# VHH binders against Probable 2-keto-3-deoxyxylonate dehydratase (xacE), part 27

Target 1, 289 residues: Probable 2-keto-3-deoxyxylonate dehydratase (xacE), of Haloferax volcanii (d4gp28)
Amino acid sequence: MHYHQLAVSGERRLTASRDSTTYDLTSADADLRTFGDLARVASIARTSVDRLAAELTEDADVVDDAFVDRHATVPVDAEEIWAAGVTYQISEQAREEESSMPDMYFDVYDADRPEVFFKATPSRTVEPGDAIGVRGDSEWDVPEPELGIVLRRGEIVGYTVGNDVSSRSIEGENPLYLPQAKVYDRCCSIGPCVVTPEDVEDPHELEMSMTIERDGEVIYDDATNTSEMVRSCDELVSYFTRHNTVPELAVILTGTSLVPEQPFDLQEGDHVDITIEGIGTLSNSVTTV
Below, E stands for the ipSAE of ESMFold2; O stands for the ipSAE of OpenDDE; V2 stands for 0.75 times the mean of E and O plus 0.25 times the DockQ between their complexes.

## First folded at step 15 (VHH; framework vhh_nb_b201)

Design r6 (from p6 with S101L; at its last look DockQ between E and O 0.91; V2 from the best seeds 0.00; counts 0 for: SAP .722 > .668)
Fold by OpenDDE, look of step 15:
Structure r6 (fold): chain B 289 residues (1-289), chain A 122 residues (1-122)
Amino acid sequence: as target 1 above (289 residues)
Amino acid sequence: QVQLQESGGGLVQAGGSLRLSCAASGFTFSDYAMAWYRQAPGKEREFVAVIVRGGSTYYADSVKGRFTISRDNAKNTVYLQMNSLKPEDTAVYYCAAEGYLPYYSKEGFDYWGQGTQVTVSS
């Protein structure tokens, strides 16, 4: 099923979509306001999220998709969002081109240990429809469309679309500036929903596309597939949780293979749409922060 | 020191009733979901019922309509009212707590009681 978190008149609600019908699960159980709430109960009850949700739909109100679209917010309340770098060959090449130390990216690409880095806090994560940020002190910024792994207590409970907005100029200047290149106001977006593993089937066989519009014109339009990832979701989760007390809810962005070529630079006023097969489209405008 | 102590188990005839209690200490009870599990001889531990922090309850299909889980936050106690008991309900019943915590380790913030034996005779 597809799960959306809604903010309606100051109240949080959880919806589940199945077979072209959307159910307000919160209407069936007022204590289920978030995806995390549902995932928790499912875990305790030793059942799947979808099974529990399916049971709840019997008592849930039906809502229209337009209502969901109007009120949808971040699909999961992840205390931490992390990301992986250099998980696609093209990403490696892009980093090699931008960096003063290109060899280090090659080394990571070929190494047993992946690059996994902290990306965002809740306050730095924007909801679908809101503006992602580019740094005012950065000369070169790009969106990074990525598959997001949704984790509860270190276990995969779903997938979402993510945008790992990044400063190429800052990262390229010095790899040690990675935290500044990656972590800043409105640096991350996830959404529009969470899809459970049962419905995604294979996270490494998903079509992914990104479209960027400027002044009403499409200036970027390309597609890839998560099959191009050289790291598995499980591998990334393993390294994320290794020797690490993780949040109850977290998201790992799995890296990017759609890299706009220079002289492209993400600018205020741009519009970025990222679509992943079976999940949906994450849409954001762009602002300078 | 975290403790979950079950009580109320025993021998009962089929069709009878029992009320289990689980007294909790060592943690903020109101911040936890409380659950009951059971394990019969030779079988895996299975979920019975849960009451979440907000008070909503969920049950295994096998006990729906017969069992009722409730909690008293003032007493740090969770209860399982078991009615219309069947021989197949015979098991050790365990109380469990799962926290609404911001962070989690694989070693877990879940707590378990030692269990109480419930035997339902034919």
Scores: ipSAE 0.886, ipTM 0.956, lowest interface PAE 0.5, mean pLDDT 94
Fold by ESMFold2, look of step 15:
Structure r6 (fold): chain B 289 residues (1-289), chain A 122 residues (1-122)
Amino acid sequence: as target 1 above (289 residues)
Amino acid sequence: QVQLQESGGGLVQAGGSLRLSCAASGFTFSDYAMAWYRQAPGKEREFVAVIVRGGSTYYADSVKGRFTISRDNAKNTVYLQMNSLKPEDTAVYYCAAEGYLPYYSKEGFDYWGQGTQVTVSS
């Protein structure tokens, strides 16, 4: 199933979608208001999230897609969002062309340890439909469309779409500036939903596309496939969880090969759509922070 | 110094009833989901029932309609009322607590009782 978290008149609500029907699970059970609530009960009950949700649909109100879109928030309350880099073959070459230190990025492709780094807190993560940020002191910024791994207690419970907004100029100046290139106000968005692993089948066989509109015109339109990843979701999760107390809920963004080349530069007022097959479309406008 | 102590187990004929209690101390009881699990000899521990912080309850299919979980936050106690008992219900019953904390390590904040034996004769 596909799960959305909503804010409706100051109340959190959780919906589940299957076969073109969307159910307000909170209408059937007032204690199930977030995806984390559902995943917790499923874990305690040693059943799947989808099986638990399916049992609730008997008593749940039906809502339409317009209602979900109007009220959607982040699809999971992740305390930490982490990201991976240099996970696609095309990414290695593109990063060398932009970096002042290309040898370091080549070494990551050859190393046992993947690049996994902190990306965002809830306070820096924007909802579907809200504006992602570019830093006012950055000269070159890009969106980075990425498959997101949703974790509860370090275990994969689903997938989502993420935007790992980045300052290419700050990162390119010095690799030690990576935290400032990645972590700032509105630096990340995730959504629109969490899809459970049962509905994804293979997270390494999904088409991922991005379009960017400026002044009503499409100025970027490209696609890739998660099959181009050279690091598996399981490997990335392993390096996040080892030797590390993890948030109960977390998201790991898994990198991208969709890197807009110069002269492209994200600008205030742009509109970014990221679509991953089987999950959905994450849409954001752009603002300067 | 967290403690979960089950009581109320024993031997019962099929069709009978038992009420299990689990007294909790050493943590803020109202901030936890409270659950019962059971383990028969040679089998893995299986879920029986849970009551979440807000009061909603969920049950394994095998016990729906026969068992009722409840909690008394003033007494820091969770209960399992077991009616219409079957020989298949024979097991050690464990009380468990799962916290709503934002961070998790494998050492965790989840707590388990020592268990109480329930034996249902034919």
Scores: ipSAE 0.754, ipTM 0.918, lowest interface PAE 0.9, mean pLDDT 90
ESMFold2 (binder alone), look of step 15: mean pLDDT 83; pTM 0.852

## First folded at step 16 (VHH; framework vhh_nb_b201)

Design z1 (from r6 with Y100H; at its last look DockQ between E and O 0.87; V2 from the best seeds 0.80)
Fold by ESMFold2, look of step 16:
Structure z1 (fold): chain B 289 residues (1-289), chain A 122 residues (1-122)
Amino acid sequence: as target 1 above (289 residues)
Amino acid sequence: QVQLQESGGGLVQAGGSLRLSCAASGFTFSDYAMAWYRQAPGKEREFVAVIVRGGSTYYADSVKGRFTISRDNAKNTVYLQMNSLKPEDTAVYYCAAEGHLPYYSKEGFDYWGQGTQVTVSS
C-alpha cells in the first residue's frame, strides 16, 4: 500500500491507499496517527503493515485525493535522514576522461565502502508542497532526486522520494565542507508517501524523473532508472546500521545521476517535481534561506 | 533497574479462566506499548495481545474473543484476562514493553519479563 501522513486542523492522521481508494486509518483507530504508529503495532503483532492496515480499512472512512493533497505532510517522522553518493553508473565519456573527476570520487566508485553521510534532521526537512532551500552564501545549488529507503529500527519498511538539495559551490571549494554543503535549513524534502516493499517489485527497476520550472517554463526535464545504481539498497543499509545505534525511524537517500549541469543554478521561485515509478511525485518550490 | 514481573500462571482445567499480571518498574510505563507473547514447547514465541499507550488493543486470531488485555497506568501493571481456556493455550507467557524512543534495541522490544507458565488440562 501507499501511506500518507496528514495534518488536519492540528490533528495527525494516517491514510492508506490501495486500488485507487484511500482510507483514513485514524478514523478506525485513533491511536494510529503516523506511519511509525502503524509500523510499531505491526512489528509487535508480528504481521505486515499492509495486513494490519487492510483490517482497519473495514471500519475506516474513505477520503479523496484532493483531501490527501491538501493536508499531506512528511510521510514518515524520520529522526535522521542520511544520503549516499557516487551510487550511479557514470558515462563512458566521463570514465575515459579521468581528469574530469577528482581522484577521490574514482576511488569511491571502485571501493568496497560506499559514500554514506548525514543529511538532515526533521527540523531541516520540508513537507511535500513546501519550499526547499538554497543557502544565501552559496553561488551554485542543485536539487538531487533520489529514491529513499524508509527504515524502522534499521530494517527496510518502505520507500519514498527524496530531494537531497546541495550546494555544489561550497562542496566544490573544499571536500571537507561537505556537511555545510548538505546540511542547512530546508536542505531536504521527502514524500509524498511511503510505499511498502510488497508494492515495489524491485527497487532497482524504477524510473525516476525530474522537471524544473522557472517563470512558467520547463527548464530541466530528464530521467534515469534506479537500475543504474551500482550499490544496492541492502548494501547502503548495511553500512548505515553496522557499528551504529540507529534511530527508530530513518530514511536513506540513495543518490542520483540526475544533476543539472552548469550554467543551471537552482533559484528562488523555481518549482521542482521528482517522480519515481510506483511511488509518486514529490513537489517543492524553492526559497533562499 | 528495569523489571517486568509476570504472575498469575498455573494449572487450570479446559474452559476455565486465569488472569495474568505483569508489574513494571524502572521506566515510564505510560509511554510504552505493553504486550503478551507465549511459547509452547517446540514452537516459536508467538504474539498474543498488545495494548498501546492510548488504549487501543490488538489480538492474535487464535485468542480473539477469549482474551482481554488491559493496563493500569497508576499501578504500572498490564493484565491478560484469559477465558474459555483450551489445551492449545498451554505455554509460557511473557510480558514485553516497547517504546518509541529516538534510539532503540536491535531486538525489537525494549524489555521482556521472565515468563509465567500456564497449563490447561483437558
Scores: ipSAE 0.699, ipTM 0.898, lowest interface PAE 1.2, mean pLDDT 90
Fold by OpenDDE, look of step 16:
Structure z1 (fold): chain B 289 residues (1-289), chain A 122 residues (1-122)
Amino acid sequence: as target 1 above (289 residues)
Amino acid sequence: QVQLQESGGGLVQAGGSLRLSCAASGFTFSDYAMAWYRQAPGKEREFVAVIVRGGSTYYADSVKGRFTISRDNAKNTVYLQMNSLKPEDTAVYYCAAEGHLPYYSKEGFDYWGQGTQVTVSS
């Protein structure tokens, strides 16, 4: 099923979509307001999220998709969002081109240990439809379309679309500036929904595309497949949780293989659409922060 | 020190009733979902019922309509009213707590009780 979190007049609600019908699960149980709520109960009851949701649909109100679209917010309340780098060959190449120390990225690409880094807090994560941020002190910024792994207590409970917005100029100046290149106001977006593993089937066989519009013109349009990723989702989760107490809810962005070539620079007023097969489209405008 | 202490177990005839209690201490009870599990001899531990912070309840199919889970936050206690008991309900019943905190314990449920024996005779 596809799960959306809604914000309606200050009230949080959870919807589940199946077979072209969308159900307000919160109408069936007022204590299920978020995806996290549902995932928690499912875990405690030793059942799947979808099974529990399916049972709840029997008592849930049906809502129209337009209503969901108007009120959808971040699909999961992740306390921490992390990301992986250099998970695609093209990403490795792109980093080599931009960096003052290109060999570092090559070494990571071939290493057993992946690059996994802190990306965002809730306050730095924007919802679908809102503006992602580019740093005002950065001359070169790019969106990074990525598959997002949704974790509940370190276990995969779903997938979403993510945007790991990054300053290439800052990162390229010195790899040690990675936190500044990656972590800033409005640096991350996730959405539009969470899709459970049962419906995604294979997270490493998903088509992904990104379109960027400026002044009403498409200035970037390309596609890839998650099959090009050289790291598995399980591997990334393993390294993320290894020797680390993680939040109850977390998201891992799995890296990018869609890299706009220079002289492209993400600018205020741009519009970014990221689509992943079976999940949906994450849309954001761009603002300077 | 965190403690979950079950009570109310015992021997009962088929069709009878028991009420289990679990007294909690050492943590903020109201921030936790409380659950009951059971384990019969030679079987795996299975879910019985859960009551979340807001009061919503969920049950295993095998106990729906017969068991009722409830909580008293003022007493830091969760209850399991068991009616229409069957021999198949014979098991050690465990109380468990799972927090709604940003960070969690890596050991599954945050806290477990020691269990109380329930025996239903035919």
Scores: ipSAE 0.869, ipTM 0.948, lowest interface PAE 0.5, mean pLDDT 94
ESMFold2 (binder alone), look of step 16: mean pLDDT 85; pTM 0.861

Design z2 (from r6 with L101M; at its last look DockQ between E and O 0.72; V2 from the best seeds 0.81)
Fold by OpenDDE, look of step 16:
Structure z2 (fold): chain B 289 residues (1-289), chain A 122 residues (1-122)
Amino acid sequence: as target 1 above (289 residues)
Amino acid sequence: QVQLQESGGGLVQAGGSLRLSCAASGFTFSDYAMAWYRQAPGKEREFVAVIVRGGSTYYADSVKGRFTISRDNAKNTVYLQMNSLKPEDTAVYYCAAEGYMPYYSKEGFDYWGQGTQVTVSS
């Protein structure tokens, strides 16, 4: 099923979509207001999220998709969002081109240990439809379309679309500036929904595309497949969770293989659409922060 | 020190009733979902019922309509009212607590009780 979190007049609600019908699960159980709520109960009851949701649909109100679209917010309340780098060959190549120290990216690409880094807090994560941020002190910024792994207490409970917005100029100046290149106001977006593993089936066989519009014109349009990723979702989760106290809810962005070539630079007023097969489209405008 | 102490178990005839209690201490009870599990001899531990922080309840199919889980936050106690008991309900019943915490470092429930024996005779 596809799960959306809604914010309606200050009230939080959870919807589940199945077979072209959308159900307000919160109408069936007032204590299920978020995806996290549902995932918690499912875990405790030793059942799947979808099974529990399916049971609840029997008592849930049906809502129209337009209503969901108007009120959808971040699909999961992740206390931390992390990301992986250099998970695609093209990403490795792109980093080598931009960096003052290109060899270190090659080393990571070929190493057993992946690059996994902190990306965002809730306050730095934007919802679908809102503006992602580019740094005002950065001369070169790019969106990074990525598959997002949704974790509940370190276990995969779903997938979503993510945007790991990044300053290439800052990162390229010095790899040690990675936190500044990656972590800033409005640096991350996730959405539009969470899809459970049962419906995604294979997270490493998903088509992904990104379109960027500027002044009403498409200035970027390309596609890839998550099958090109050289790291598995489980591997990334393993490295994220080992020797680490993790949030109840977290998201791991799995890296990018869609890299706009220079002289492209993400600018205020741009519009970014990221689509992943079976999940949906994450849309954001761009603002300077 | 965190403690979950079950009580109320015992021997009962089929069709009878029991009420289990689990007294909690050492943590903020109201911030936790409380659940009951059971384990019969030679079987795996199975879910029975849960009451979340907000008060909503969920049950295993095998006990729906017969068992009722409730909580008293003022007493830091969760209850399991078991009616229409069957021999198949014979098991050690365990109380468990799972917190609504921002961070997690353990697998499964945060806390478990020692269990109380429930025996239903034919």
Scores: ipSAE 0.877, ipTM 0.951, lowest interface PAE 0.5, mean pLDDT 94
Fold by ESMFold2, look of step 16:
Structure z2 (fold): chain B 289 residues (1-289), chain A 122 residues (1-122)
Amino acid sequence: as target 1 above (289 residues)
Amino acid sequence: QVQLQESGGGLVQAGGSLRLSCAASGFTFSDYAMAWYRQAPGKEREFVAVIVRGGSTYYADSVKGRFTISRDNAKNTVYLQMNSLKPEDTAVYYCAAEGYMPYYSKEGFDYWGQGTQVTVSS
């Protein structure tokens, strides 16, 4: 099933969608207001999230897509969002231009240890429909569309779409600046929903696309597939969870091969749509922070 | 020091009733989900019932309609009322607590009682 977290007149609500019908689970059980609430009960009861949700639909109100879209918030209350880099295979052209990339990035492609780094807190993460940020002191910024792994207590409970907004100029200036390139106000968005693993046959066989509009015109439109990942979701999760106290809820963004080439530069007023097959579309406008 | 202490177990005839209690100390009881699990000899521990912080309850299919979980936050106690007992309900019953914490740690986050024996004779 697909799960959305909503804010309706100051009240949080959780919906579940299956077979083109959307159910307000909170209408059936006032204590189930977030995806985390549902996942907790499922874990305690040693059953699946989808089975628990299905039992609730008998008593739940039905809502339409417009209602969900109007009230959608982040799809999960992740205390930490992490991200991975250097996770997609590189093209023949990129290999021929190896001297234009820092040696350390090529070292990571060959290394056992993947690049996994802290990305965002809730305070730096924006909802679907809200503005993602570019830093006022950055000269070159890009959106980075990524499959997101949703974790509860370190275990995969679903998938979502993420935008790992980045300063390419700050990152490129010095590898020690990676935290500043990645972590700042409005640096991340996740959504629109969490889809459970049962509905995603293979997270490594999903089309991912991005469009960017500027002044009403499409200026970027391209796609890739998660099958091009050279690191698995399980591997990335293992490096996040080993030797680490983990958040009750977390998201790991898994990298991308869709990065607009220069002279593209993400600008205030741009509109970014990221779509992952089987999950949905995450949409954000852009502002300067 | 966290403690969960079950009581109220014993021998009861099929069709009878029994009420289990679990007294909690060492944590803020009202901030926890409270659950009952049971384990028959040679079997895995299985879920019986849970009552969440807000009061909603959920049950295993095998006990729906026969068992009722409840809590008294003033007494730091969770209860399991077991009606229409069957020989298949024979097990050690364990009380468990799960907190609503933003960070997961296996040590000291989820707590278990020592168990109380329930035996249902045919």
Scores: ipSAE 0.801, ipTM 0.932, lowest interface PAE 0.7, mean pLDDT 91
ESMFold2 (binder alone), look of step 16: mean pLDDT 84; pTM 0.857

Design z3 (from r4 with D107E A108G; at its last look DockQ between E and O 0.77; V2 from the best seeds 0.81)
Fold by ESMFold2, look of step 16:
Structure z3 (fold): chain B 289 residues (1-289), chain A 122 residues (1-122)
Amino acid sequence: as target 1 above (289 residues)
Amino acid sequence: QVQLQESGGGLVQAGGSLRLSCAASGFTFSDYAMAWYRQAPGKEREFVAVIIRGGSTYYADSVKGRFTISRDNAKNTVYLQMNSLKPEDTAVYYCAAEGYEPYWSKEGFDYWGQGTQVTVSS
C-alpha cells in the first residue's frame, strides 16, 4: 500500500491507499496517526504493515486523493536522513573518457566501502510542496533525485522519493567540504508517501524522472532507471547500521544519475518535480537560505 | 533497573478463566506499549495481545473475543484476562514492554519478563 502522513488543522492523520481507494486509518484508530505508529503495532503483533492496515480499513473513513495531496507532510518521521553517492553505473563512453567522473568517483565506484553519509535532520527536511534550499554562499547548486529507503529499527519497511539538494561548487572546491555542500537549512525533501515493499516488486527496476520549471517554462526534463544502481539497497543499509546505533525511523537516499550539467544552476523560484515509478511525485519550490 | 514480573498462571480446566498480571518497575510505565506473548514447548514465541500508549488494543486472531488486555498506569501493571480457555492456550506467557525512544540498536531497548506457565486441561 501507499501511506501518507497528513496535517489537518493541526492534527496528524495517517492514510493508506489500496486499489485506488484511500482510507483515513486514524478515523479507525485515533492512536495511529503516523506511519511509525502503524509500523510499531505491526512489529509487536508480528504481522505486516499492510495486513494491519487492511484490517483497519474495514472501519476507516474514505478520503479523496486531492485532500491527501493538499494536506500531505513528510511521509515518515525519520530522525535521520542519510544518503549514498556513486551508486549508478556510468556509460562505457564516460568510463573510457574519464572526463565525466573525477578520480575520487572511480575509487568509490570500485571499492568495497560505498559512499554513505549523513544528510539531514528533521529540522533540515522540508515537506512535499514546501521550498527546498540553496545556500546563499554557493555559486552552483543542483537537485539530486533519489530513491529513498525507509527503515524502522534498521529494517526496510518501505520506499519513498528524496531530493538530496547539493552545492556542486562547495563540494568541487574541496572534497573535505562535502558536509557543508550537503547539510544546511532546507537541504532535503522526502515524500510524498511511503510505499511498502510488497507493492515495489523490485526497487532496482523503477523509472525515475525529474523536471525543473523556471518562470513557467520547463528547463530540465530527463529520466533514468534504478536498474542502473550498482549497489543494492541491502548493502547500503548494512553500512548505515553496522557499528552504529540507528534511529527507530530513518531514510537512506540511494544516489542518482540525474544531475543537471552546467550551465544549469538551481535558483530561487524554480520548481522541481521528481517522479519514481510505483511511488509518486515529490514536488518542491526553491528558496535561498 | 527494569523489571517485569508475571503472575497469575496455573492449571485451569478447559472453558475456565484466568487473569495474568505483569508488574513493571524501573521505567515510566505510561510511556510504553505493553504486550503479552506465549510459547508452547517446541514452538516459536507468538504474539497474544498489545495495549499501546494511547490505550488501543490489538489481539492475535486465535484469542480475539476471549482475551482482554488492560493496563493500570497508577499501579504500573498490565493484565491479560483469559476467558473460554482451550487446551491450545497452554504455554508460558511472557510480558513485554516496548518504548517509544527515538534510537534503536541491535541490542534493543525492549524489556521481557521471565514468564508464567498457563496449563489448560481438557
Scores: ipSAE 0.769, ipTM 0.920, lowest interface PAE 0.8, mean pLDDT 90
Fold by OpenDDE, look of step 16:
Structure z3 (fold): chain B 289 residues (1-289), chain A 122 residues (1-122)
Amino acid sequence: as target 1 above (289 residues)
Amino acid sequence: QVQLQESGGGLVQAGGSLRLSCAASGFTFSDYAMAWYRQAPGKEREFVAVIIRGGSTYYADSVKGRFTISRDNAKNTVYLQMNSLKPEDTAVYYCAAEGYEPYWSKEGFDYWGQGTQVTVSS
């Protein structure tokens, strides 16, 4: 099923979509307001999220998809969002081109240990439809379309679309500036929904596309497939949770293989659409922060 | 020190009733989901019922309509009212607690009781 979190008149609600019908699960149980709520109960009851949701639909109100679209917010309240780098060959190449120290990216690409780094806090994560940020002190910024792994207590409970917005100029100046290149106001977006593993089937075989519009013109349009990723979701999760107390809810962005070539630079006023097969489209405008 | 102490178990005839209690201490009870599990001899532990922090309840299919889980936050106690008991309900019943903390430290439930024996005779 596809799960959306809604913000309606200051209240949070959870919807589940199946077979072209969308159900307000919160109407069936007022205590289930978020995807996290549902995932918790499912875990405790030793059942799947979808099974529990299916049961709840029997008592849930049906809602219009248009209503969901108007009120959808971040699909999961991840306390921490992390990301992986150099998970695609083209990403490795792109890093080599931008960096003052290109060899270190090759080393990571070929190493057992992946690059996994902190990306965002809730306050730095924007919802679908809101503006992602580019740093005012950065001369070169790019969106990074990525598959997002949704984790509850270190277990995969779903997938979403993510945007790991990054300053290439800052990262390229010095790899030690990675936190500044990756972590800043409005640096991350996730959405539009969470899809459970049962419906995604294979996270390593999903078509992904990104379109960027500027002044009403498409200036970037390309596609890839998660099958090109050289790291598995499980591997990334393993390294994320290894020797680490993780939040109850977290998201790992799995890296990008769609890299706009210079002289492209993400600018205020741009519009970014990221689509992943079976999940949906994450849309954001761009602002300078 | 965290403690979950079950009570109320015993021998009962088929069709009878029992009420289990689980007294909790050492943590903020109201911030936890409370659940009952059971384990019969030679079988795996199975979910019975849960009452989450907000008060909503969920049950295993095998006990729906017969068992009722409730909680008294003032007493730091969770209850399991078991009606229309069947021989197949015979098991050790365990109380469990799972917190709503932002950061996860342990797999599964945070705390478990020692269990109380429930035996239903034919």
Scores: ipSAE 0.871, ipTM 0.950, lowest interface PAE 0.5, mean pLDDT 94
ESMFold2 (binder alone), look of step 16: mean pLDDT 85; pTM 0.862

